VH-VL binders against UPF0166 protein aq_448. Designs and how they scored, part 12

Target 1, 96 residues: UPF0166 protein aq_448, of Aquifex aeolicus (o66756)
Amino acid sequence: MKEVLMRIYSSKEENLEDYINKLFEGGIRGAVVLQGIAGFGKGREFHSEEIEVLSYELPVVIEVVEDREKLLNFLKENRETFKNCYITFERVKVWE
Key: E = the ipSAE of ESMFold2; O = the ipSAE of OpenDDE; V2 = 0.75 times the mean of E and O plus 0.25 times the DockQ between their complexes.

## First folded at step 4 (VH-VL; framework fv_gevokizumab)

Design a3 (from g06 with heavy chain T103S V104D E105L; at its last look DockQ between E and O 0.23; V2 from the best seeds 0.00; counts 0 for: pae E 8.0 > 2)
Fold by ESMFold2, look of step 4:
Structure a3 (fold): chain C 96 residues (1-96), chain A 124 residues (1-124), chain B 107 residues (1-107)
Amino acid sequence: as target 1 above (96 residues)
Amino acid sequence: QVQLQESGPGLVKPSQTLSLTCSFSGFSLSTSGMGVGWIRQPSGKGLEWLAHIDWDDDKSYNPSLKSRLTISKDTSKNQVSLKITSVTAADTAVYFCAHLDYSDLYGSGYFDYWGQGTLVTVSS
Amino acid sequence: DIQMTQSTSSLSASVGDRVTITCRASQSISSYLSWYQQKPGKAVKLLIYAASSLQSGVPSRFSGSGSGTDYTLTISSLQQEDFATYFCQQSYSYPWTFGQGTKLEIK
């Protein structure tokens, strides 16, 4: 088994809900959304709670711990949804 | 330019271990997104994927070969090795190593550059 | 395991012909499909990846199409050097598997 931590870097805009829905529909074990306090992404617009009050462009990270092959298959099935996302994988040890 | 070359024993006796080495140039397995795989072709038959190993030392094996396979790399020497234990006549084939490029985050699993292949015959 | 079927094992054609080679997967592979060319005594050559993307250095007369389970390699105007065996391969799930091959022969 190859357990990994997948991180999907996104924002609080509408596409976040679509990502979560796709993960749920795809049978992924679970997902946690972490809110960032500052950052920038592909658009290179800087966003932070200190700079933009009431902004919906705040950065988020979606974290998933799951079997590597299952996650890769999920991403293959949903390529158009996630093709422009910045996604990282790290091997992890899961406490058993 | 990516180049790969297989080397192997040519002839192996049944029940022994087959050892193959892939020597390559034009890329490094220290580079994120790079991998090397092994594919074989028995005489007059199709191609069979055996295993591959990635830059991050992640390994994948064809499950039909039931742990008879061991893939490893020596990044400093630009080499990847494959061992197949307990060989039989069914393991007689031309063995290819090939490059994988995973720089696309989703990975594609296609072999963009291949070696010329090396024939291995299992016979006693 | 996903079975890749090339229903035609041998195909005869003449220089200048338009040739199609078909590959069917036993389940949807979401365009994770590659096409390869093999000639005796030569390294295997990648032609098409991701079902329809042309590999660098491959002549534009080669094209790939299809989705789901059904995929096609097309050679728009066959050349002398195109007589070879052609394989499809899926990389959707392990084990990665190849079709049995289609040998393209001179008529």
Scores: ipSAE 0.028, ipTM 0.710, lowest interface PAE 8.0, mean pLDDT 84
Fold by OpenDDE, look of step 4:
Structure a3 (fold): chain C 96 residues (1-96), chain A 124 residues (1-124), chain B 107 residues (1-107)
Amino acid sequence: as target 1 above (96 residues)
Amino acid sequence: QVQLQESGPGLVKPSQTLSLTCSFSGFSLSTSGMGVGWIRQPSGKGLEWLAHIDWDDDKSYNPSLKSRLTISKDTSKNQVSLKITSVTAADTAVYFCAHLDYSDLYGSGYFDYWGQGTLVTVSS
Amino acid sequence: DIQMTQSTSSLSASVGDRVTITCRASQSISSYLSWYQQKPGKAVKLLIYAASSLQSGVPSRFSGSGSGTDYTLTISSLQQEDFATYFCQQSYSYPWTFGQGTKLEIK
């Protein structure tokens, strides 16, 4: 298997629960959700705890380590779900 | 700036093996999301995807030519090679190598930079 | 294999015209579609990827749209340097395939 680290950039208001459920249902081996203190993205304003009245729009990063082809197929099958997400891939080595 | 340049024999006899080399700069095939592909174009005709290779050494081939194609990379030299065995007149074309970007999955991979191409003629 | 069809092999237009080039896939390709520009003696240039994303450095007069099987490249105001051949390409499934091209000529 050729694993990669996939990062999905989103926010708490951007269907986070649905993303996690899709990953789980898709048989992805694991996912971790990280909450950012502040951030900005394409077409988005800056968000932070200091600016936001509510913390719902704080940046969120979903990290997944999984087989590259599995993730590509997963994203193709779930393209509509993740269509507004910024997604990156990084080559990783898994220590077992 | 990304640059690619094809090199080939120019003329190949039928049944021989065509060897092509793509030398590139401005990117590395050690970088995730990067790849190099080969596309050819017979005179006056459309483009045909042949094969590509990515940073993880994953290789994809056109099924119609898979048995005759071998793609490989030398990351340290910034080169990608393509071999085509048992060539015929049908393999006469301009051969392009191009940078393949997989970093945006919503594009599912696209060729954002191309070489000028090298003409290969198959003739006895 | 997915066949890409550009219904118009050639079209004539004048500078300043709004030009539309269409591309149809034999099956849905879910916006996995790129547009390329080819000029004689020059390297092929990427214009649009992911059906509607403008490649960096490409003039804003170029735009892409479409979904499912039908896609369109639009040049809002044709410039002299835009006379060329344009190709669509699907990257939804292997083998990746190109349209036959549309040659845009001066009227």
Scores: ipSAE 0.015, ipTM 0.707, lowest interface PAE 6.5, mean pLDDT 90
ESMFold2 (binder alone), look of step 4: mean pLDDT 91; pTM 0.938

Design a4 (from g01 with heavy chain Y54D, light chain A50D T94Y F96W; at its last look DockQ between E and O 0.60; V2 from the best seeds 0.00; counts 0 for: pae E 5.4 > 2)
Fold by OpenDDE, look of step 4:
Structure a4 (fold): chain C 96 residues (1-96), chain A 123 residues (1-123), chain B 107 residues (1-107)
Amino acid sequence: as target 1 above (96 residues)
Amino acid sequence: QVQLQESGPGLVKPSQTLSLTCSFSGFSLSTSGVGVGWIRQPSGKGLEWLAHIDWDDDKSYNPSLKSRLTISKDTSKNQVSLKITSVTAADTAVYFCARSYYDFWSGYPFDYWGQGTLVTVSS
Amino acid sequence: DIQMTQSTSSLSASVGDRVTITCRASQSISSYLSWYQQKPGKAVKLLIYDASSLQSGVPSRFSGSGSGTDYTLTISSLQQEDFATYFCQQSYSYPWTFGQGTKLEIK
């Protein structure tokens, strides 16, 4: 199989729960949510623990390792959920 | 500038193998996201997708014709070939090759087409 | 297979008219829909991809819209050079399939 590492860049304020649920329901083998200390993205707004009152807008990265074709199909089926997300793909070798 | 041009025999007898070549310039099949597909159009009818090959040598075929189709590429020559075995009159059509540019969110639009080459199957 | 059905096989219109051509998929194709223009003796031309994205070099009078199963190609003000046959195509799943075409003729 040809696995890839997919990263979805988001924030706590966004639909993280929906993203994770969709990944889970879609049979994706696993997902990890990483929280950043600070960052900026669309609109070039800076988000950090010092700026955010409740830290709802802190940077979040969802990492998924899965078969490329499976992810592509998954994202096609869930396009409305993820179409506005910043997503990257990287080829990876899986060691189990 | 992107250009594609189909070449074929023009006339093929029933049961023979039809060989088509797509020669292109202005792009490379080694470029990620790039592919080439074959589409045909019988006279006065709609378009039918036949096969596709991409930069990673991934091949896809129309299931209705898969057993008769073979697509291949020669990246160094900027050519894509299509073979259709056991042709019948039903295979008479204008055959197009077209470049696809894959975008994760946009799929595989065919953004550049050849002029097409007429192939007539007749005894 | 996903069937693509265009609302009309032929349509008559005049220069300056607003023209709409619809395309329906037998199942949702999640906007993986392209529109093409075909003229006799000319290479097929991509007009719209991803349902609503205008291909580079295509006049802005062309636009695409839709989602799910229903999509529309719109020509805001028809020009003489726009009389042609238009096809929709889905690339959501294999096999990729085209609509039957809509021939736009001068009234």
Scores: ipSAE 0.228, ipTM 0.819, lowest interface PAE 2.1, mean pLDDT 92
Fold by ESMFold2, look of step 4:
Structure a4 (fold): chain C 96 residues (1-96), chain A 123 residues (1-123), chain B 107 residues (1-107)
Amino acid sequence: as target 1 above (96 residues)
Amino acid sequence: QVQLQESGPGLVKPSQTLSLTCSFSGFSLSTSGVGVGWIRQPSGKGLEWLAHIDWDDDKSYNPSLKSRLTISKDTSKNQVSLKITSVTAADTAVYFCARSYYDFWSGYPFDYWGQGTLVTVSS
Amino acid sequence: DIQMTQSTSSLSASVGDRVTITCRASQSISSYLSWYQQKPGKAVKLLIYDASSLQSGVPSRFSGSGSGTDYTLTISSLQQEDFATYFCQQSYSYPWTFGQGTKLEIK
């Protein structure tokens, strides 16, 4: 059984609730959302908490640890929701 | 400018092995995500996918023909080959090769095709 | 295997018409669907991928729509060069399969 850490990179907090709801409804074990202090992506538009008091455009990362096959099938089933996300997989070992 | 060209024997006798070559230009099969597939079309009938090979030498075959098919590539020559063993009249068709591009969300669309080559199996 | 059905084998239309060609999958294919155009003596052309995305160099009068099992190709204003056979294809699971084709003929 191959377990992976999936990271979903985003910068929109409103889409975040939809992502989390889809993960929950899809039977995924759990998810953690991390909010970045600063970053940029493809457009190279810089986003920083220090420059602005609060920005809805700050980067977020959703982390999920789950079986790789299960995550790939989940993504196919929820294609419309996730097809524009930057997603990475990393093999992990889970402590008992 | 992406181009693919099929070449084959034209006429093959039953029970022989059909050998086809796809020669291409304007792309490399060493590029991640790129592949080449083979599709055939019997006269007056629809298209049937046969086989696919990607940049990482991962091969896929249509299960209905799997035991008779062999796909291979020569990346340095920009060629992909298909062999079909033990041919019968049912293998008479126009044979196409096509480039694929892997996109998890698009499922390997065939974005460039050759013109096709007719192969007739006749006694 | 996933069967792709194009219920109309041929369709007659005039230049300027709006034409819709349909394709049905035997199970959900989650928009893993492409549309192709085939003319005699010419290379097959990809028109639409992922159900609705227009391939580079394809005129904007072509569009795709649908989800689940039901998909359509639409030509908003038919041109002389659009008379051809059109195939759908699923790439959701192996073996990749094509519809039977819909031949678009001039009235």
Scores: ipSAE 0.051, ipTM 0.687, lowest interface PAE 5.4, mean pLDDT 85
ESMFold2 (binder alone), look of step 4: mean pLDDT 91; pTM 0.932

Design a5 (from g05 with heavy chain Y54D, light chain D28S N31S Y91S T94Y Y96W; at its last look DockQ between E and O 0.40; V2 from the best seeds 0.00; counts 0 for: pae E 7.4 > 2)
Fold by OpenDDE, look of step 4:
Parts: structure tokens; C-alpha cells; sequence
Structure a5 (fold): chain C 96 residues (1-96), chain A 123 residues (1-123), chain B 107 residues (1-107)
């Protein structure tokens, strides 16, 4: 298994429940939702020309550790759901 | 700046093994999200994807050629190699290597290409 | 395998023209689609990725659109340096496959 840490950046009010449900339904082994106190980012597109200022909405990060291939397939099948999300992948080693 | 360059024998006899090398600079295959793929193009025809290898040594092959293809990398030398066994005239083509990156939603694209090297299979 | 079809193999146009090149997948590829430009003696260039995202350094006259099975590359105002062959490619599933290409020629 080649696991990665996937982070999904979003906001507390933006489709959070749907994101979690999709991850769960997709058979993802686990997900944790972290809430920030403030944040900003680029536009919600593959390519963005604008930088978002500090949001009034609390930022949320969904962290998932899972097999890379499984996550890539998951995102492929759920691209529309996460189309406005900022997503990062980081290689991780899992001890269990 | 990212650069890739293919090298090959130019001429190969039928049934022999074709060995190709892609030498690159400006990036490393130790970087997460990075990969290198091979694509070929027969004269006057379209592009055919052959194989791909990524930073995590994950290899993918075109199923139609899988039994004849072997892709490998040497990260320390910034090289990717492709071997094609039992070549025939149908393998005559310009062979390209190209860099890939994994984008936000898991999709990969060839963002930098080599200029290609012609390989002719002839007796 | 997913087949990529560019209905037009060759297209004649003049400088300043608006040009559209279409690409159709045999099944939905969910915007896992890129466009490339090929010129003789030069390295292939990535123009558009993810169906509609402009690659860095590519002129803004290039744009991509589409979803599902149907995609389009548009050049808003053709320049002399744009005469080339254009390919679409799907990266939705292995094996990755390319369209047969559309050669854009001077009228």
C-alpha cells in the first residue's frame, strides 16, 4: 500500500456534510475535520487569477490518510462534488 | 528550466530489443506528483501513449504493449528508460518522453516534452 | 479503452480568425482532458489541462471548454504562429489516449 495524506480545504458552511458523506460512502478508511480560526486562499478553480481575502467563514480542513490509488479513483468519481475545493497530497508512512 | 531529451539507437532490427533513455533536467523524480511518460508517433499518424513512471515508482503500461514494455527510472541520474522487446516494423516511430504532474483532482498531464527521437525498425 | 475522436483532421483558416477544434470521447471523461500543440521540429506544448485551465505561459487567446464526452479548443484570434497540429488527450483512465490530431493550415 502507498498511502498519502490528502487535505481538502473548504469552509464550515460549504458542503461539509456532503464531503464527509462522499468519503464515507466511497469506502475511505477515515477522515478528520479540522476547524481553523481564520484563513484565505486562491480562487476555487483549477486555475485562479485572484487571491481570496480573509473569509468571514471559518476555514475547514478535511484530512484523509488512504491508499493513493484509491483516493485518486475516489476523486475521479466525485470530481463534481469537490470541484471548488483546494486539495493537496502528501506522501506519508503509516504505522499500525 | 525543465528540459527532456530522448536518446535511442536510431535503427533496430526486427525481433531485437529497443532501448530508449530520457534524460531530463530542471526537475526531479523524487518530487511528489512528478512522473515521466513515453509516447510515440508513427510518421503521419497520431500519438500513442506507451508507459509512465512516477515519483513513487508506480508504473503503468499500455495494455496492448505491456508484455513488451519495461519502464524504469534512475532518480540520481535524472533518467527514465524504456525497453521494447521483439520489435517489428510497426514499432517504427518518433519516440517522445514527457514530464507529468499530478494536479488537484488527481489528473495528470504532459506539461513538458522532449523533441523526440526517431527509431526505425528495419532488416 | 477510451477512444478520442477529433472530427476534423485538417482545417484551413486565416490570421485573425476564430478557430474551434472539437474532441469527443467514447465515454465520459469528467474533464480529464488536455490539449496539445505540435509543430515540426519543436517540442509538443501543453495548452489546456483539466478541459478549461490555461497552462502557464500560453496566450490567453487559447481556451478550452466542454464536459462529459464533448470538448472544444478555441483560438479567439488566430496568429501566424498558431498554425500547427492540435491533439486532445484523456487522462481519465488507462490507457491514456490521444485524438488523431487536427492540422490547422493557412488558407
Amino acid sequence: as target 1 above (96 residues)
Amino acid sequence: QVQLQESGPGLVKPSQTLSLTCSFSGFSLSTSGVGVGWIRQPSGKGLEWLAHIDWDDDKSYNPSLKSRLTISKDTSKNQVSLKITSVTAADTAVYFCARTEVYTYGDSYFDYWGQGTLVTVSS
Amino acid sequence: DIQMTQSTSSLSASVGDRVTITCRASQSISSYLSWYQQKPGKAVKLLIYAASSLQSGVPSRFSGSGSGTDYTLTISSLQQEDFATYFCQQSYSYPWTFGQGTKLEIK
Scores: ipSAE 0.329, ipTM 0.825, lowest interface PAE 2.1, mean pLDDT 92
Fold by ESMFold2, look of step 4:
Structure a5 (fold): chain C 96 residues (1-96), chain A 123 residues (1-123), chain B 107 residues (1-107)
Amino acid sequence: as target 1 above (96 residues)
Amino acid sequence: QVQLQESGPGLVKPSQTLSLTCSFSGFSLSTSGVGVGWIRQPSGKGLEWLAHIDWDDDKSYNPSLKSRLTISKDTSKNQVSLKITSVTAADTAVYFCARTEVYTYGDSYFDYWGQGTLVTVSS
Amino acid sequence: DIQMTQSTSSLSASVGDRVTITCRASQSISSYLSWYQQKPGKAVKLLIYAASSLQSGVPSRFSGSGSGTDYTLTISSLQQEDFATYFCQQSYSYPWTFGQGTKLEIK
């Protein structure tokens, strides 16, 4: 009964469309993709709009607000898709 | 360096409450994705998972003992506690605490364990 | 509850042998499977997580494989320090459960 904000840290060149399709097909309530202006991740290569002129390396974050157990079961069922993603959870209180 | 250490009473009488403390260093329960669980091993037997608590105070208990178990944490002291009520000789075991940290998102495995503490229930 | 079965309770082997230890789940656990090593008087050590991923600091002679219900731990060239008891564990669903253990002894 714990609702969480799940963030999936990715880039435009990674399997972004596959991630979104899996979330939709998995019955997840909704998802939004946020585009980062700059950042770095596992390769520690710095990316920004000022640096990236013709690249799809800019960071994105997929945000989902959902029941924690539902999200964990979803990730278990889609293990190969998300196994190398950096994913965080934070408890949230949803305003009705 | 991640370290965990169990402490407990050693000897406890039947019907009393067993209280265990896991003290740890090298990580914090304020870190997202981190948790601590309790596992026990009766003499000459296998391992039995008892309970788990995560950074977000989400608690899980083994259903076979759920009514007798209480897990709690003190993040500022780097401690996790387990209480087992109404103990019997069947609760005699070595008790371990162990950390979980997600290696792949959605996975939880016990990556660091304490050395264990023996608790004997005897009259 | 998901039952984890290690069909072999003890194994005798010599230094240098290739050793395999098996673990079967009562239902598919989608590679949510870990392997642990236990020696008397020592903390339990994680060897393999996610069925096949080697934990940091574990020698490369250890490997894991399997999927669905059937999983194996392999030691490619047994060393003196590898004589211990080995447990599998599923983390697919609560309650998390362990196999009974396989004790690896000197022949």
Scores: ipSAE 0.025, ipTM 0.701, lowest interface PAE 7.4, mean pLDDT 85
ESMFold2 (binder alone), look of step 4: mean pLDDT 91; pTM 0.935

Design a6 (from g05 with heavy chain Y54D T104F, light chain D28S N31S Y91S T94Y Y96W; at its last look DockQ between E and O 0.40; V2 from the best seeds 0.00; counts 0 for: pae E 6.9 > 2)
Fold by ESMFold2, look of step 4:
Structure a6 (fold): chain C 96 residues (1-96), chain A 123 residues (1-123), chain B 107 residues (1-107)
Amino acid sequence: as target 1 above (96 residues)
Amino acid sequence: QVQLQESGPGLVKPSQTLSLTCSFSGFSLSTSGVGVGWIRQPSGKGLEWLAHIDWDDDKSYNPSLKSRLTISKDTSKNQVSLKITSVTAADTAVYFCARTEVYFYGDSYFDYWGQGTLVTVSS
Amino acid sequence: DIQMTQSTSSLSASVGDRVTITCRASQSISSYLSWYQQKPGKAVKLLIYAASSLQSGVPSRFSGSGSGTDYTLTISSLQQEDFATYFCQQSYSYPWTFGQGTKLEIK
């Protein structure tokens, strides 16, 4: 009965294609990949679009808005793919 | 530290409503990722999950008894209640409450149990 | 719903034996499987969660394994205090369901 925003925090060099394929194959209504221009994670390695080393991986966030129970069941069925991902959920209200 | 204790009427007549209370300490249902569930065990038989309520007030019921079950919580009193309407002899069992904690999003397990309370349905 | 089957209802063993208890799900449950120990007059105790993760405070002689539909609880070198009834439970989907139990008795 409530929609949630799921965010999957990743980088371009990780299994991004696999994540998107799994979301699509799982019947998830839609997903948007947002690219960060700079950031760091637990290891505190700084990544920035302004670094002249073009192979340096930038952070990405995959955003999905979907029914809460549908997303939880999706994650259960794809546990091996997502079990080590940093994932957050927020309850949201959707217009119309 | 974590403790749960069931309380109930002991003896209930057929067609009445069975009311059970789980009182607990050492944790709060205001804490993300925790919940409380009810499980019953008829004499000499296996365990049957009945219902679950989490910190976010999300409720789930065993569909075989769904229309007869109501679970609720009082977070300020550290209590969870279960009601079972229209009881019959088939509802005679030991009733347990148990805490759940999340392992991975949506994956819950019963890490602490109460000792159980016997409820007998008899005329 | 998902049926959990423990094919052995009673098992006899001696102290020091290696004991294996099996649990089978009617469909894949992706390691959403817990093992519990029940003794008369005692609270039920969680042993294993997520099929193979040992609960804090549980002796290391207990281990869980398996995937898909077939799961196993193993007790290496059985101790006197391990004589009890053991249940598996799936948490993959509602309704959550338990196996019927395997009672481990002294030979």
Scores: ipSAE 0.029, ipTM 0.706, lowest interface PAE 6.9, mean pLDDT 84
Fold by OpenDDE, look of step 4:
Structure a6 (fold): chain C 96 residues (1-96), chain A 123 residues (1-123), chain B 107 residues (1-107)
Amino acid sequence: as target 1 above (96 residues)
Amino acid sequence: QVQLQESGPGLVKPSQTLSLTCSFSGFSLSTSGVGVGWIRQPSGKGLEWLAHIDWDDDKSYNPSLKSRLTISKDTSKNQVSLKITSVTAADTAVYFCARTEVYFYGDSYFDYWGQGTLVTVSS
Amino acid sequence: DIQMTQSTSSLSASVGDRVTITCRASQSISSYLSWYQQKPGKAVKLLIYAASSLQSGVPSRFSGSGSGTDYTLTISSLQQEDFATYFCQQSYSYPWTFGQGTKLEIK
């Protein structure tokens, strides 16, 4: 298996519970939700070119370590759920 | 800038093995999300996807040709190779290599293409 | 395999025209659809990816739309350099497949 670290950038005001439920129902091996103090970024819409100013919304990062192909298939099947999310992939080595 | 260039024998006899090389610059196959694919186009016809290889050495083949196709990469040389065994006249086409990027939805697209190289299969 | 069908193989238009090219998949491809431009003697060019995202450097007169099985490439005001062949491609599942192409010719 070729694992990657997937990070989903969101906020507590978004569909956080839905994201976690989808990951769980999708058979993803695990997910951790990290809470930030503050944050900003580019627009969250798929076609957004605007840069967001510092938000009072509490930023949240969902971290997942899983097989790359499994995650790609998961996102394909759940495209509508995560369409407004900022997502990154990073190569990782898993030690158990 | 990103550039790709195909090289091949130009002429191949039936039943022989066709070897193609894609040499590229402006990017690396060690970069996550990057891949290179081969596409061919017979004269006056549409495009046919043949094979793809990504930064993680994951290989994909067109099932209709899988038994005859072998794709490989040499990251240090910025090259991708394709071999097609047991060629026939049906394999006469312009062969393209093209770079892919994977979007976070898992969607892949060919954002840069080579000019293509003509391969004719004839006795 | 998913078949991609461009119902129009050739289309005649004039500079300044609004042009629409359609592409239909044999099954839903969930916007995993790209559009390419091919001109003789030039490298194939990516125009649209993810059904509606404009590739960097592509003029804004190009746009993509659609969902499910039906997709459309639109050129809002045709320019002289836009006469070419246009292909759609699905990347929803292997094998990746292309439409047969639509040749846009000058009227």
Scores: ipSAE 0.071, ipTM 0.778, lowest interface PAE 3.5, mean pLDDT 91
ESMFold2 (binder alone), look of step 4: mean pLDDT 91; pTM 0.935

